# Ledger of designs, part 23: VHH binders against O-glycoside alpha-1,2-mannosyltransferase homolog 6 (omh6)

Target 1, 298 residues: O-glycoside alpha-1,2-mannosyltransferase homolog 6 (omh6), of Schizosaccharomyces pombe (q9p4x2)
Amino acid sequence: MYFLILFSSNAELGEVLRTMRSVEDRFNKRFHYPWTFYGMDEFTEYFMSTTSTIASGHCEYGTKGITYTNHLQFILTISYLVHWDLSQVKPLVENNRLYQQRADALAQENLSYVYSPLFHSFQDWVVRSLLYHPQLEYDYVWRIEPGLKLVCEEKKDIFSTFKDSDIVFTNHVCERKHSGIYAMEEAIEEYKILNTQGDFSNIWVYSNNYTYCKYWPFNEILSLKQIRHNQTYTNLINYLLGSGGTYYHRWTESDILSAAFGVLRARANHMESVGFFLNDDVHYCPETIPYTGRCACL
Below, E stands for the ipSAE of ESMFold2; O stands for the ipSAE of ESMFold2 at other seeds; V2 stands for 0.75 times the mean of E and O plus 0.25 times the DockQ between their complexes.

## First folded at step 11 (VHH; framework vhh_enristomig)

Design t6 (from p2 with N56K; at its last look DockQ between E and O 0.68; V2 from the best seeds 0.00; counts 0 for: grease 24.23 > 24.2, SAP .681 > .668)
Fold by ESMFold2, look of step 11:
Structure t6 (fold): chain B 298 residues (1-298), chain A 123 residues (1-123)
Amino acid sequence: as target 1 above (298 residues)
Amino acid sequence: EVQLLESGGGEVQPGGSLRLSCAASGFTFSHYYISWYRQAPGKQREWVSVITSGGKTNYAESVKGRFTISRDNAKNTLYLQMSSLRAEDTAVYYCARDTPYFGYKSYRGSDYWGQGTLVTVKP
């Protein structure tokens, strides 16, 4: 099954509506895939009514508020604040000299959000909770960043190109390694000595001593079926989360997921034919435009 | 241009009270979370409190029950009411813009911090 997900908050409603309009116009008007929204604040009735008006499929909201649909035997839950409970993160951040020393070191490497409990909690929540949430019961989800616009007509169902072994359909980004990334590499070297499953020769999309490339999570299709039921993935994720590196080393969900996909030999499909803009910063126009694409790429 | 300007710091006796303010500009204040942080001399920066766009609050355990964070969205101003002050509360206090969702804008952006205001609790 196929499922559209837009991860946003109420503050981003204008961008959400523009993103939904482009996705509906360029793709979903033909397929009517549902939308699922997860926010950190309660969604307002205005947010839900305006987004549901634009959607050509049903909408679900991960809030205490109105839930428009249930799937199969899935029941309504109040789930939008699962990570707002900072009780788990406070002991890792407060009066913890080890955390504070590493946060200072990471700040000297010019990393943002190194002191933020909300940042650490969000990264952990995506990996530990969101991707396993009962409301996400489909095999695939398309994570769409607010502010993204599809700029070409997408007549073909993008999901039709996926194999059951595919986990990620996204772009990648290359960054300079920080001390936290070296710490992740050390942790995985230790892990592979004691664990014979997986392919540890290609932990990143690409890397050298100073640079690593990882999957870009702002226009990304994931196989939840593989994520939830692959033991090689689950074992490595539990090891990495159990080390506390999301807090002590400022790992992002992209760092963690990319490493886990790397040891799985996860097949990542690039969105080569999908043209999109994200804010004023990213403009991707495919080299080859399908003859039926009707592109507004500039 | 995002700007955060703290004020209200000063000297106070143990058990005393102070109220810090943070004036915000260059963004839609009501749409963001705002946090207080502090850094004592010779110590690392640490989180103190956060208030959501909807007014919900959370606090570090070391200040819970003594500090109160609040906001006035009409004035684009964040407040920290500090009571029952201790010598350990001596620090430079910073306000910082925060968010419940760390998406692309957070990925491409830098932290947004104020310049800080000094609070000294006399031994």
Scores: ipSAE 0.710, ipTM 0.883, lowest interface PAE 0.9, mean pLDDT 79
Fold by ESMFold2 at other seeds, look of step 11:
Structure t6 (fold): chain B 298 residues (1-298), chain A 123 residues (1-123)
Amino acid sequence: as target 1 above (298 residues)
Amino acid sequence: EVQLLESGGGEVQPGGSLRLSCAASGFTFSHYYISWYRQAPGKQREWVSVITSGGKTNYAESVKGRFTISRDNAKNTLYLQMSSLRAEDTAVYYCARDTPYFGYKSYRGSDYWGQGTLVTVKP
């Protein structure tokens, strides 16, 4: 089963509508895949009515929380009424001198959001939600960022093109390693001493002593079926989340998932034919001049 | 252009009270979470409080019970009512636009902060 998934808040509604119009016009009007919306806040009736009007497939709206314990016990929460609950992360960040000291160190490296409990809990929620959410027992999801615009006609079913991949990406980004990333590398080095499954020789798409490249999560297709049933992946993710690095080291969802894909030796495929723009600074167009009319990249 | 303008800072005695304001413009204020942060001399910023678009609040443990965050969506204004002030509350206080969604725009590294307002609590 195949789904279009969009993480969002009510504040992004305008971008969400423009994104959906684009994806519907260029692709989904032929395939009618359902849209699934997840956010940490309740969606308004206005959000739901306007998005469902645009969709050619079924829409579901969830503010789903999963409480992850040391022993993988899950507490089911009603899908449309889950509230943001900072109390589930407060013991890790409140009254924790280590958290503040680490945030201070990371702030010296000019990173944004290092002191934000909301930022940290969002990164944790995305990784925990995407991997272990009880209603995400689907084969594949296409994660689509609010503000993304497809600029080419897509007559073929994109899902059928990449069925066997663990990930399918349109972009990756290279960034300077901050002290938190070195901490992740150290944690994985310690992890591999006791864990024989996986390939720990290259955990990034590319890296050198001070730069690393990771998968970009804002336009990608993931095989949840393969990821969820791979114990090597799951064990590493649980280890990294259990270390508290999303809070102490400002790890993002992209950091964690990219390293895990590297250890898994996930098959990664570039969406070469899919043209897209994101906001005003990420642009990918597969066509060259002269244009054939499939894409509108200008 | 997103603007956040803090005001209401000043000098107070220990145990005193002060009310900070943050005037917001350039975005749909009612749709966003808004937070207060503070930065003491020689230290980095720390989170103080957040109020959601729906009016729910949360606080850092060091200020819980003493500070109250609120918002007036009709005036596009955020408030922080500070009571029982202590010397360790001395800091520049910043309001910041926040959200439960940290997507691509967060990758661009854009935090939206005000210029700050100084609160001094005499030793």
Scores: ipSAE 0.493, ipTM 0.754, lowest interface PAE 1.5, mean pLDDT 78
ESMFold2 (binder alone), look of step 11: mean pLDDT 82; pTM 0.830

## First folded at step 12 (VHH; framework vhh_enristomig)

Design u1 (from p2 with A96V; at its last look DockQ between E and O 0.81; V2 from the best seeds 0.72)
Fold by ESMFold2 at other seeds, look of step 13:
Structure u1 (fold): chain B 298 residues (1-298), chain A 123 residues (1-123)
Amino acid sequence: as target 1 above (298 residues)
Amino acid sequence: EVQLLESGGGEVQPGGSLRLSCAASGFTFSHYYISWYRQAPGKQREWVSVITSGGNTNYAESVKGRFTISRDNAKNTLYLQMSSLRAEDTAVYYCVRDTPYFGYKSYRGSDYWGQGTLVTVKP
């Protein structure tokens, strides 16, 4: 099954509605794929009623995480891994000398959010949800950001167009390597000692000694079929999660996923046919002059 | 330009109460999660509490039940009501603009720290 996923909050409802109208009008009214909404707060009745009215497919509203005893095995229970239930993250960040020393060091490197248990728990939650969340048992998910607008008619099924991809990306981002990224590279070298599968010389989309480039996750399609059920993916991602680097090294979900895709030589394809804008910051149009009229990019 | 101005710090007796305020400007306050952190002399910065844009709260175990975080989005103001204060609560308290809505805006943004306000709990 193929699903649309939107991480949002009640405060973003206006952007969410505009994004949904765009995706529904340009694409989903023909395919009726379900929407899954995740956020930090419980969704209000108003949020749910307005979004479900616009959707042409089923809507699910989940703030619930999976509680499990280890990253290799879990018993399905319901927990709320939202701000008000940080019970799993508090022991990792409170009165923890290693965490505090690492956060101070990363702050000296001008890295954002290094002290935030909220930021760390969200990054960890996203990766674990892609691996394990019962509402995300799909073949593919399209991660859609509030503020995204499709600007082209998408009469073909976008999921079918990219059916053999592990990841369908729209952009790469390049950043300076911080000490946490060097720590990830070291962790992957250690992983290599016990696991010979992968291209361990090619972790990132691009890198040199001081810069790394990774997939931009704010409009992408992921094969959950691969991420969840291919042991080479699950083993590496769980190894990285189990190291605690999302907390101790401020790894983001895109750091972890991009490294895994690089090491495992993921089938990566560019979402070149799908035009979109994200807020005022990103504008991508697959048409050039002269235009065919499929896109409204001007 | 982002500004966070803490106020309300001072000296109190053990078991006493204080109310900290943080006036915010230069950003859409209601869209951000806002936190309190503290740093005691000679110690590292520690998370105290967070409040989401939707008003949901969470607290460090050391302050749970004694501190209450709240926000007034109409006044762009964050509060921390502290009660049953102990010597270990002596610290500079920082108002921190945490992440906005998760995703792209968080990626493009940064946490922003106020200048802090000193809370001293006597003996």
Scores: ipSAE 0.692, ipTM 0.883, lowest interface PAE 1.3, mean pLDDT 83
Fold by ESMFold2, look of step 13:
Structure u1 (fold): chain B 298 residues (1-298), chain A 123 residues (1-123)
Amino acid sequence: as target 1 above (298 residues)
Amino acid sequence: EVQLLESGGGEVQPGGSLRLSCAASGFTFSHYYISWYRQAPGKQREWVSVITSGGNTNYAESVKGRFTISRDNAKNTLYLQMSSLRAEDTAVYYCVRDTPYFGYKSYRGSDYWGQGTLVTVKP
């Protein structure tokens, strides 16, 4: 089963509704895939009623944690995934000289959110949610960002262009490496010493000494079935999470997932036929003529 | 242009109280998570508290029960009510605009820091 997932807040409702209208109008009205919403704050009754009215499929909203009665460790993990708070992360950032030194160094590299427990916790939480969140029991997920607008008619089921062996279907972005990215590359070299499965010469979509390219998570289809239930993926991703690099090195969820996909040679495709705009900042039109019968690009 | 202007700092005796304010402009204040940080002389920056766009709060353990963060969206103002002040609370306190949420807007955006307001707890 397939579903549409959107990470949001109540404050983003206007953008969420505009995004849902475009996705429903150009795609989902024909397929009725369900929507699942996650946010840090409890969604208001107004948020839920207005989004459910627009959706052509069932809507689910992040709710209180599901407990696995026989596993206390998983009880805490599940509660953390469903009800975001900072209680688990505060000891990692408070009165921690190493964290504070790394944060200051990263700030000198002009990285944003380097001191923010909230930012670090969310990056960690997203990755763990993709691996373990009990509401995400689907084969594929399409991650859709508030502010995204489809600009082409998508009459074919976009999930059908994603072959059963594919892991990720998205675009990529290239950025300048910061010292935290070099630290991730070092951590992966250490992982390689104990683990021979993978292609450790191809961590990123592309890279050189100063630049790396990674998968872009703001319009992305992922095979949760393959990621969650292949221990090779979960072992590497948990190794990266366990290093603490989301806190000490300001790794993002995109850094972690892209590195894992690269090392494990995940089958990936570019969204070549899907036209979209995001917040008027990103404009992708798959056709050379900006206005056709299928697309209305700007 | 994003602006965050802290005020309300000053000298107090141990056990005293102060109320810090942060006047915000240049962005949709009600849509953002806003934080207080502090930096004592010779020490590194330390997170103090955060309030989400939905009004939920969280605090560093060192200030829990003594400090209260709040916001007035009609006035675009963040507050930190500090009570039972101790010598270790002496620091420059910064108002910081965090993210509206953790997706693309956070990827494209940045945290913004005010200039700070000095709080000194003396005997």
Scores: ipSAE 0.727, ipTM 0.893, lowest interface PAE 1.2, mean pLDDT 82
ESMFold2, look of step 12: ipSAE 0.662; ipTM 0.863
ESMFold2 (binder alone), look of step 12: mean pLDDT 81; pTM 0.823
ESMFold2 at other seeds, look of step 12: ipSAE 0.686; ipTM 0.870
ESMFold2 (binder alone), look of step 13: mean pLDDT 81; pTM 0.821
ESMFold2, look of step 14: ipSAE 0.691; ipTM 0.874
ESMFold2 (binder alone), look of step 14: mean pLDDT 81; pTM 0.822
ESMFold2 at other seeds, look of step 14: ipSAE 0.689; ipTM 0.881

Design u2 (from p2 with D111E; at its last look DockQ between E and O 0.60; V2 from the best seeds 0.00; counts 0 for: pae E 3.5 > 2)
Fold by ESMFold2 at other seeds, look of step 12:
Structure u2 (fold): chain B 298 residues (1-298), chain A 123 residues (1-123)
Amino acid sequence: as target 1 above (298 residues)
Amino acid sequence: EVQLLESGGGEVQPGGSLRLSCAASGFTFSHYYISWYRQAPGKQREWVSVITSGGNTNYAESVKGRFTISRDNAKNTLYLQMSSLRAEDTAVYYCARDTPYFGYKSYRGSEYWGQGTLVTVKP
């Protein structure tokens, strides 16, 4: 089953509504796929009532962390961060000299949010939610960022077009490697000693000595079936999460997921036909001159 | 333009109290989390406290029970009531806009910090 998902908050409601209107107008009015809204904070009744009136499919609102309890020795307990509750984060960052020294170094490299426990917990929470959140037990999800606008008519069912992919991407983002990314590469080299499955020579979509390119998570389709139910994926991702690098090295969720897709040779396909704008900054138009009228990219 | 302006710092004796303020503008204050951080001279910046848009609070263990964070959404102002001050609390205190959602804009945007206000607790 296929879902449209938004990671969001109440502060983004205006952008969410405009995004939903474009996705509904250009695509979902024909398919009525459900929306799920997933965030670190509780959604207000106003957020829920206004978004549900725009949607042509069912809406679900997920804001809670995941906790398993020990009932048998083979049942694992997993505690996840909830919202603003920093109880699992504080031991990793408070009175932790390594964390503080790493944050100072990363700040000198012009990285934002290096001191923010909320930022770190959000990245960890997104990855763990994709792996384990019960509302996301789907075959495929289309991750849609607030502020995204579809600019082309999408008459075909995009999910059906890509049903055999692990990831369907729109963009790669290329960034300068910071010291935390070198630390991730080292962690993966250590993981390689314990596991021979994977292509450890191709961690990133592209890289050289100074830059790396990763999948851009703000308009992409993911096969959660592959991520959740393939122990090769979950072992590597949990190894990276368990290292604490989201806190000590300021790794983002896209760093972790892109590395996993690269190492494990994910079936990646480009969403070439889907035109979109994100805010005023990112523009992708698949239609070139002469224009057929399918897209309004100007 | 997002702006955060701290005030209320000064010199105080050990055991004393101060109340810091942070005046916010350029965004819908009530929708955001706001945090206090501090940085002693020559030391690392460290997180002190957060208050959510819904009014929930959390504190670093070093200040829990001595500091109280609060907000007045009608005045767009964040407060930090500091009591039982110690020499170790000497630092420049910063307010920072925080958020329950770190999406595209957060990945590529600047953090929003105040200019800071100095608190000096005499030895």
Scores: ipSAE 0.651, ipTM 0.864, lowest interface PAE 1.1, mean pLDDT 82
Fold by ESMFold2, look of step 12:
Order: sequence, then structure tokens, then C-alpha cells
Structure u2 (fold): chain B 298 residues (1-298), chain A 123 residues (1-123)
Amino acid sequence: as target 1 above (298 residues)
Amino acid sequence: EVQLLESGGGEVQPGGSLRLSCAASGFTFSHYYISWYRQAPGKQREWVSVITSGGNTNYAESVKGRFTISRDNAKNTLYLQMSSLRAEDTAVYYCARDTPYFGYKSYRGSEYWGQGTLVTVKP
């Protein structure tokens, strides 16, 4: 098991350190699980020395220009985008009337970042990295967003309750469907015509005509072995990625992974045992706060 | 309240130069990626350039080698130095706060745009 912090620049160091201190104090000082950091900018020596000082386990830092196997075309594309080489994005965005028309339509739905190749490529990069990144060969990862603070002590190894059949351990969020989400549902119906494996009537955690619920990726444990080495998962996720929907329809990594987990009836547990805050926006306290020792929750 | 104010637009002859500025307020400027976009009359909005919080830059192929993006974090100001201007560069240029400081805020946050500044390259 590894902690995985995805971040965009060394400017996030302050939030990274506060998050690591919290996770180390409340959990990892007893278990010494390693940390892995991936970012778009080259890590400074200061970033690496300060984070490694706080960590109770080994730290790994993703580097610019890491080598991918040549048979994974999309992995190579993601690496170039991480190193600010957008040349592989051009066919999807530059001189592409459909991309521009879709961006205009999505902007009218008050959806942010619809014109940003950086935002689109980041979503694509996350999904492809979780599937294919050659330096991320873990069986299990705990994805932790900078700015997250554990507020209750976790004495028990959370992974001891994570069964081999479990795919994801997280929370969910419900949102209004935008036109890009309807496009994803259409793409999955098309996939169903040629691919009968899965429960295509159960795409989302929950949905109705206007609302869908999906897994929240900012405090999330994933079984990468169940995802990466299962051809049924990789076929569906690659179909969605190959459609270009992260660019044309502003799909997020959470949209893609949640739909795949729903269609394939992934074993999922909701994260109710972990008390945490995120950026003063999210406050989750376990229901039995008065009975939980050493919580800074109310 | 996040605010972005572009300035420095105007008319210029082909082959000329122009420098655009974007004054930012209401957020920690040094922690964010800031982008330039442009929109010609009757055309779609398109990305021009981005500068990261760490100072790395990238450019659309159509402007690479002719435009230079830079930032002054002490003045909370973004710049676009435009050289070798062509008629097809005529557009309203927008400064936009791209990817926010945190991944969560980019997921749940709003993109912020300036009001734009018009650049006209005369035939």
C-alpha cells in the first residue's frame, strides 16, 4: 500500500506538509507506509527534503520524462502533457470545430474549465496513470488531496478491513448531470451493443433524470490490481478514454472511474470510519464522535 | 472576490509588437496557473498560452516563437509580449485563472475570466 499525492506544482508544498503531518500523526506513524508524489513541475530539493523529513516511510517522487513502454500510446501522451508538451493534445483541440462547439455549449451550462486543455489533459493523465504509469505498480493506493486533514486518530490499520475483492473505499457526491454526462451515458449504451459483460442499467452509484452520484476521489483507497489486471475494466475504461470525452465532453477522472465501477458491479465501501476536513469546505465526522477517542471534531 | 483586468490592447500594423497586461486580485496570484485565451469576432475562443505557478510556459502552436508569457508575482501581474503580429492575431484577449491551487478546487471551483482587451492587427 502507498499513499499517493497528486499535485500540480511545488507551490502546494505548504498544504502537502500539513496533510502529511496530519496523516502521519493520526495513522501512518504506526504503519510506515510509503508516500508517492506525482506532479507537473520538477520537484525542488526543498520539496523532497521537507516531505521526506515528515514521512515515516520511504518517499518516491515522480520525475519529468519518466520512461513508458512503447506499446502504451496513451501513457506516452500523458507523460508529454505532464512535462508541458501538449503536442499530443493538438488533434483533440487545435483546429477542431467539434471541440470548440462543445466547449461553447458546456460554458453555457456554467461548467468551469471547458476551454482549458490543461484541465482536460490533467483528468486524462490521472486515469491513464492509475491504469498504466510504469512507476505506479502498487496493489493498493490511498489517494490523498493536499489540504486534507485527518481529525481522528486511526489506531487500526484501515487496510486490514480492505478485502481482496474490494475495489474502492471512499465517499460519494451527487451532482447535476451536464450534457457531457448524457454523452457518456450514450457512449456506454453504444459499448453495450458489442460488449454484454456488466450491468449497464446500474452506471452510477445513484441517478435519476437530472442527477447522478459518483465516487469522490479526494480521499480514496483503490485496488489497482483489481483494476489494472482485469481486462474487462481496462477495455471499458479505454473505450471511454479513446472517445476523447475528457476533452470533448469535459469528463472528469471521477466520472470515468465511477461509471466503470457501476457497470462492472465493483465491490465498493463508503468511507465512514475516517474523520477528515478538506479546505474548510468539507467536514466529515464519524457518527460516534463522543465515543471515538482523540478526535478534533464536533 | 477574484478579479482579472486586462489592458494594453490596441491597433498595430502587421509585423508589429504589443504588450498585454493582466492585473490580478482576490487570490494568492503566485499559487495559480494563469492563461491567455483569445476570441476573434464570430470565432470560437481558443487557448493561447499558460504560465505555471513555478514559471514554466507553454504556447499554442500558432503563436509559438512570436509570443512570450511572463508573470511578476510581486505585482500580481501577468504579461503577454506579442511580436511579429499577423492579421489572424486580431481578437479579444482574455486573462484567465487556469488550474487552481488545489486539485479539489479545480474539481469544484469556478474558472475566472477577465473582461478582455481588443487587439487589432490592420490589414
Scores: ipSAE 0.357, ipTM 0.736, lowest interface PAE 3.5, mean pLDDT 76
ESMFold2 (binder alone), look of step 12: mean pLDDT 80; pTM 0.819

Design u3 (from p2 with Y107F D111Y; at its last look DockQ between E and O 0.64; V2 from the best seeds 0.00; counts 0 for: unsure alone 63.8 < 65, grease 25.9 > 24.2, SAP .777 > .668)
Fold by ESMFold2, look of step 12:
Structure u3 (fold): chain B 298 residues (1-298), chain A 123 residues (1-123)
Amino acid sequence: as target 1 above (298 residues)
Amino acid sequence: EVQLLESGGGEVQPGGSLRLSCAASGFTFSHYYISWYRQAPGKQREWVSVITSGGNTNYAESVKGRFTISRDNAKNTLYLQMSSLRAEDTAVYYCARDTPYFGYKSFRGSYYWGQGTLVTVKP
């Protein structure tokens, strides 16, 4: 089962509608895949009515966190996420001297958002939602950033083209390693001592001592079946989440997921045929596919 | 165009009170989280408080119990009531449009700040 997914908020509605129009016109009007919208806050009736009018498939709106409150084994890790917002996570972080010391250190490394508890909560929420959100029972999701526009028509069913992949990526981002990334690498070395499965010498898409490259999450397809229901993935990702690194080390969701895909030698494929713009500063026109009347890449 | 304009700063004695305001325009105020930050002389900008679109609040440990954040969605205005002020509260205070969604624009440096208002707590 295949779904279109959009992490968003009510404030992004205009960009969401533009994205939906292009994806519907270029692809989904032929396939009618459902749209799903997941945000840290409740979507308004206006957001839901406007987006549902444009969609050619069913729309779902997942605005609540993980609600395993009646399943005892997960109550400790999930109960404070029933009402996903900053007030439920922030008190643990704000009273933690380690968090504040780490933020001060990371600020000296010119890392953005180190003092933003909301940023940290968002990263944690995205990863936990992919693992645990009860309404994300899909085999594959296409994560589409609000503001993204398809500029070429996609005649083929893109999900059928990539059905054996763990991740289908459009781009990588390469950054300087900060002390938090070294801390993630150390956490993975500790995990290696406890576990024998994985390629612990190949964490990133590419890296050297100073730079690491990870999957760019703003246009990608993920196998949720693999992420949620394969113990090797869930065990490693939960180990990283349980360390608190999204808060103490300013890990992003793409740091965590990319490291997991790297360590577990995920089947990764490049979405090289899909042309897209994101805002006015990311323009991808595939060089390996000749331009036709189906593309507007000028 | 997104605009945030802080006001209400000034000089105050230790133990005194001030109320900061932030007038917002150019966006749908009620849809956004709004935060206060501050930057003391010679220090990096630090988070002070946030209020969500649903009215939930949180505070930095250093101001908890002394500062109160609130919003008036009808007037597109954010407030910070500061009480029991201390010398270490001396800083330029900024309001910022915040978000429950940190997408692509967040990583290209798009963070909407006001111009700031100076609070000086006299020695």
Scores: ipSAE 0.586, ipTM 0.801, lowest interface PAE 1.0, mean pLDDT 80
Fold by ESMFold2 at other seeds, look of step 12:
Structure u3 (fold): chain B 298 residues (1-298), chain A 123 residues (1-123)
Amino acid sequence: as target 1 above (298 residues)
Amino acid sequence: EVQLLESGGGEVQPGGSLRLSCAASGFTFSHYYISWYRQAPGKQREWVSVITSGGNTNYAESVKGRFTISRDNAKNTLYLQMSSLRAEDTAVYYCARDTPYFGYKSFRGSYYWGQGTLVTVKP
């Protein structure tokens, strides 16, 4: 099954509603695909009532699971866990001296959110949700960022068009490698010793000694069929999660997923025909000449 | 316009106590997480504590058991009660609007920060 997904919070409701109206108007009014909203906080009754009124398909509202654990490599069978008190997680983070040393080094590299436990927990939770959230057992999801607007009519079923892809991307982001990224590359080299499957020379979409490029996650279609049920994917992603790098090295969810797609030579396709704006500062309009009337790129 | 105004800093002897306040305006205070951070001279800004929209709290290991964060949503005010203060606690303390959601805007913009309030713990 096909699924529209927003990770969000109650604070983002206004942008969520505007995004949903755009996606419903341009696409989903014809297909009625369900919406799923995932947040680390419980959604308010107001959030749920207003979003469900706009949707043409069924709405589901997921939050972090309710569970308890005292170890970093917890096995999430029916829910997800967010830990904000790192000192309670057994021996890898007790007293947090290693965490503090790595955070200090990363802060010197001009990296945002280095000291934010909420940021670290969110990144970890997003990846685990994509892998294991019990309400997200579907073949494909379209990840849609609050503030995104579709600017073209989408009469064809976008999911059917890209059904053989592992990822359908709209953009790449390129950044200077920070010390945490070198640590991820080292972890993948260690993984290679035990696991000979994959292309370990091409981890990123592009990279050199100083720069790496990864998938931009704010408008993309992902094959959950691959991510959840292809053991080659799940083994690598769980290895990276188990290292604790989202906490110690400030890895983002897109760092982890992009590396996995690179190592495993994912079938990646560009969402070339789908025009969108995000918050009036990211603009993608299909270069169609002459103008066909399908797009209003403003 | 989002505004955060810290107050309550001052000089204190080791082992002493202070209570910091942060007055917030320009946003729906009860919907956000609010955090305290601090920055000692010549050092990096570091996280101290957070209180969630639902009232749950968490603390950096270095202050756990000594500091207590709280909020009054009716007054749009965040508090940090500090006790058993040490020389290492000397810093400018900042309150910041935080979030359980780190999407596109989080990467484009910085946190909304107050101007800070200085806490000095005399040796």
Scores: ipSAE 0.507, ipTM 0.762, lowest interface PAE 1.4, mean pLDDT 80
ESMFold2 (binder alone), look of step 12: mean pLDDT 80; pTM 0.810

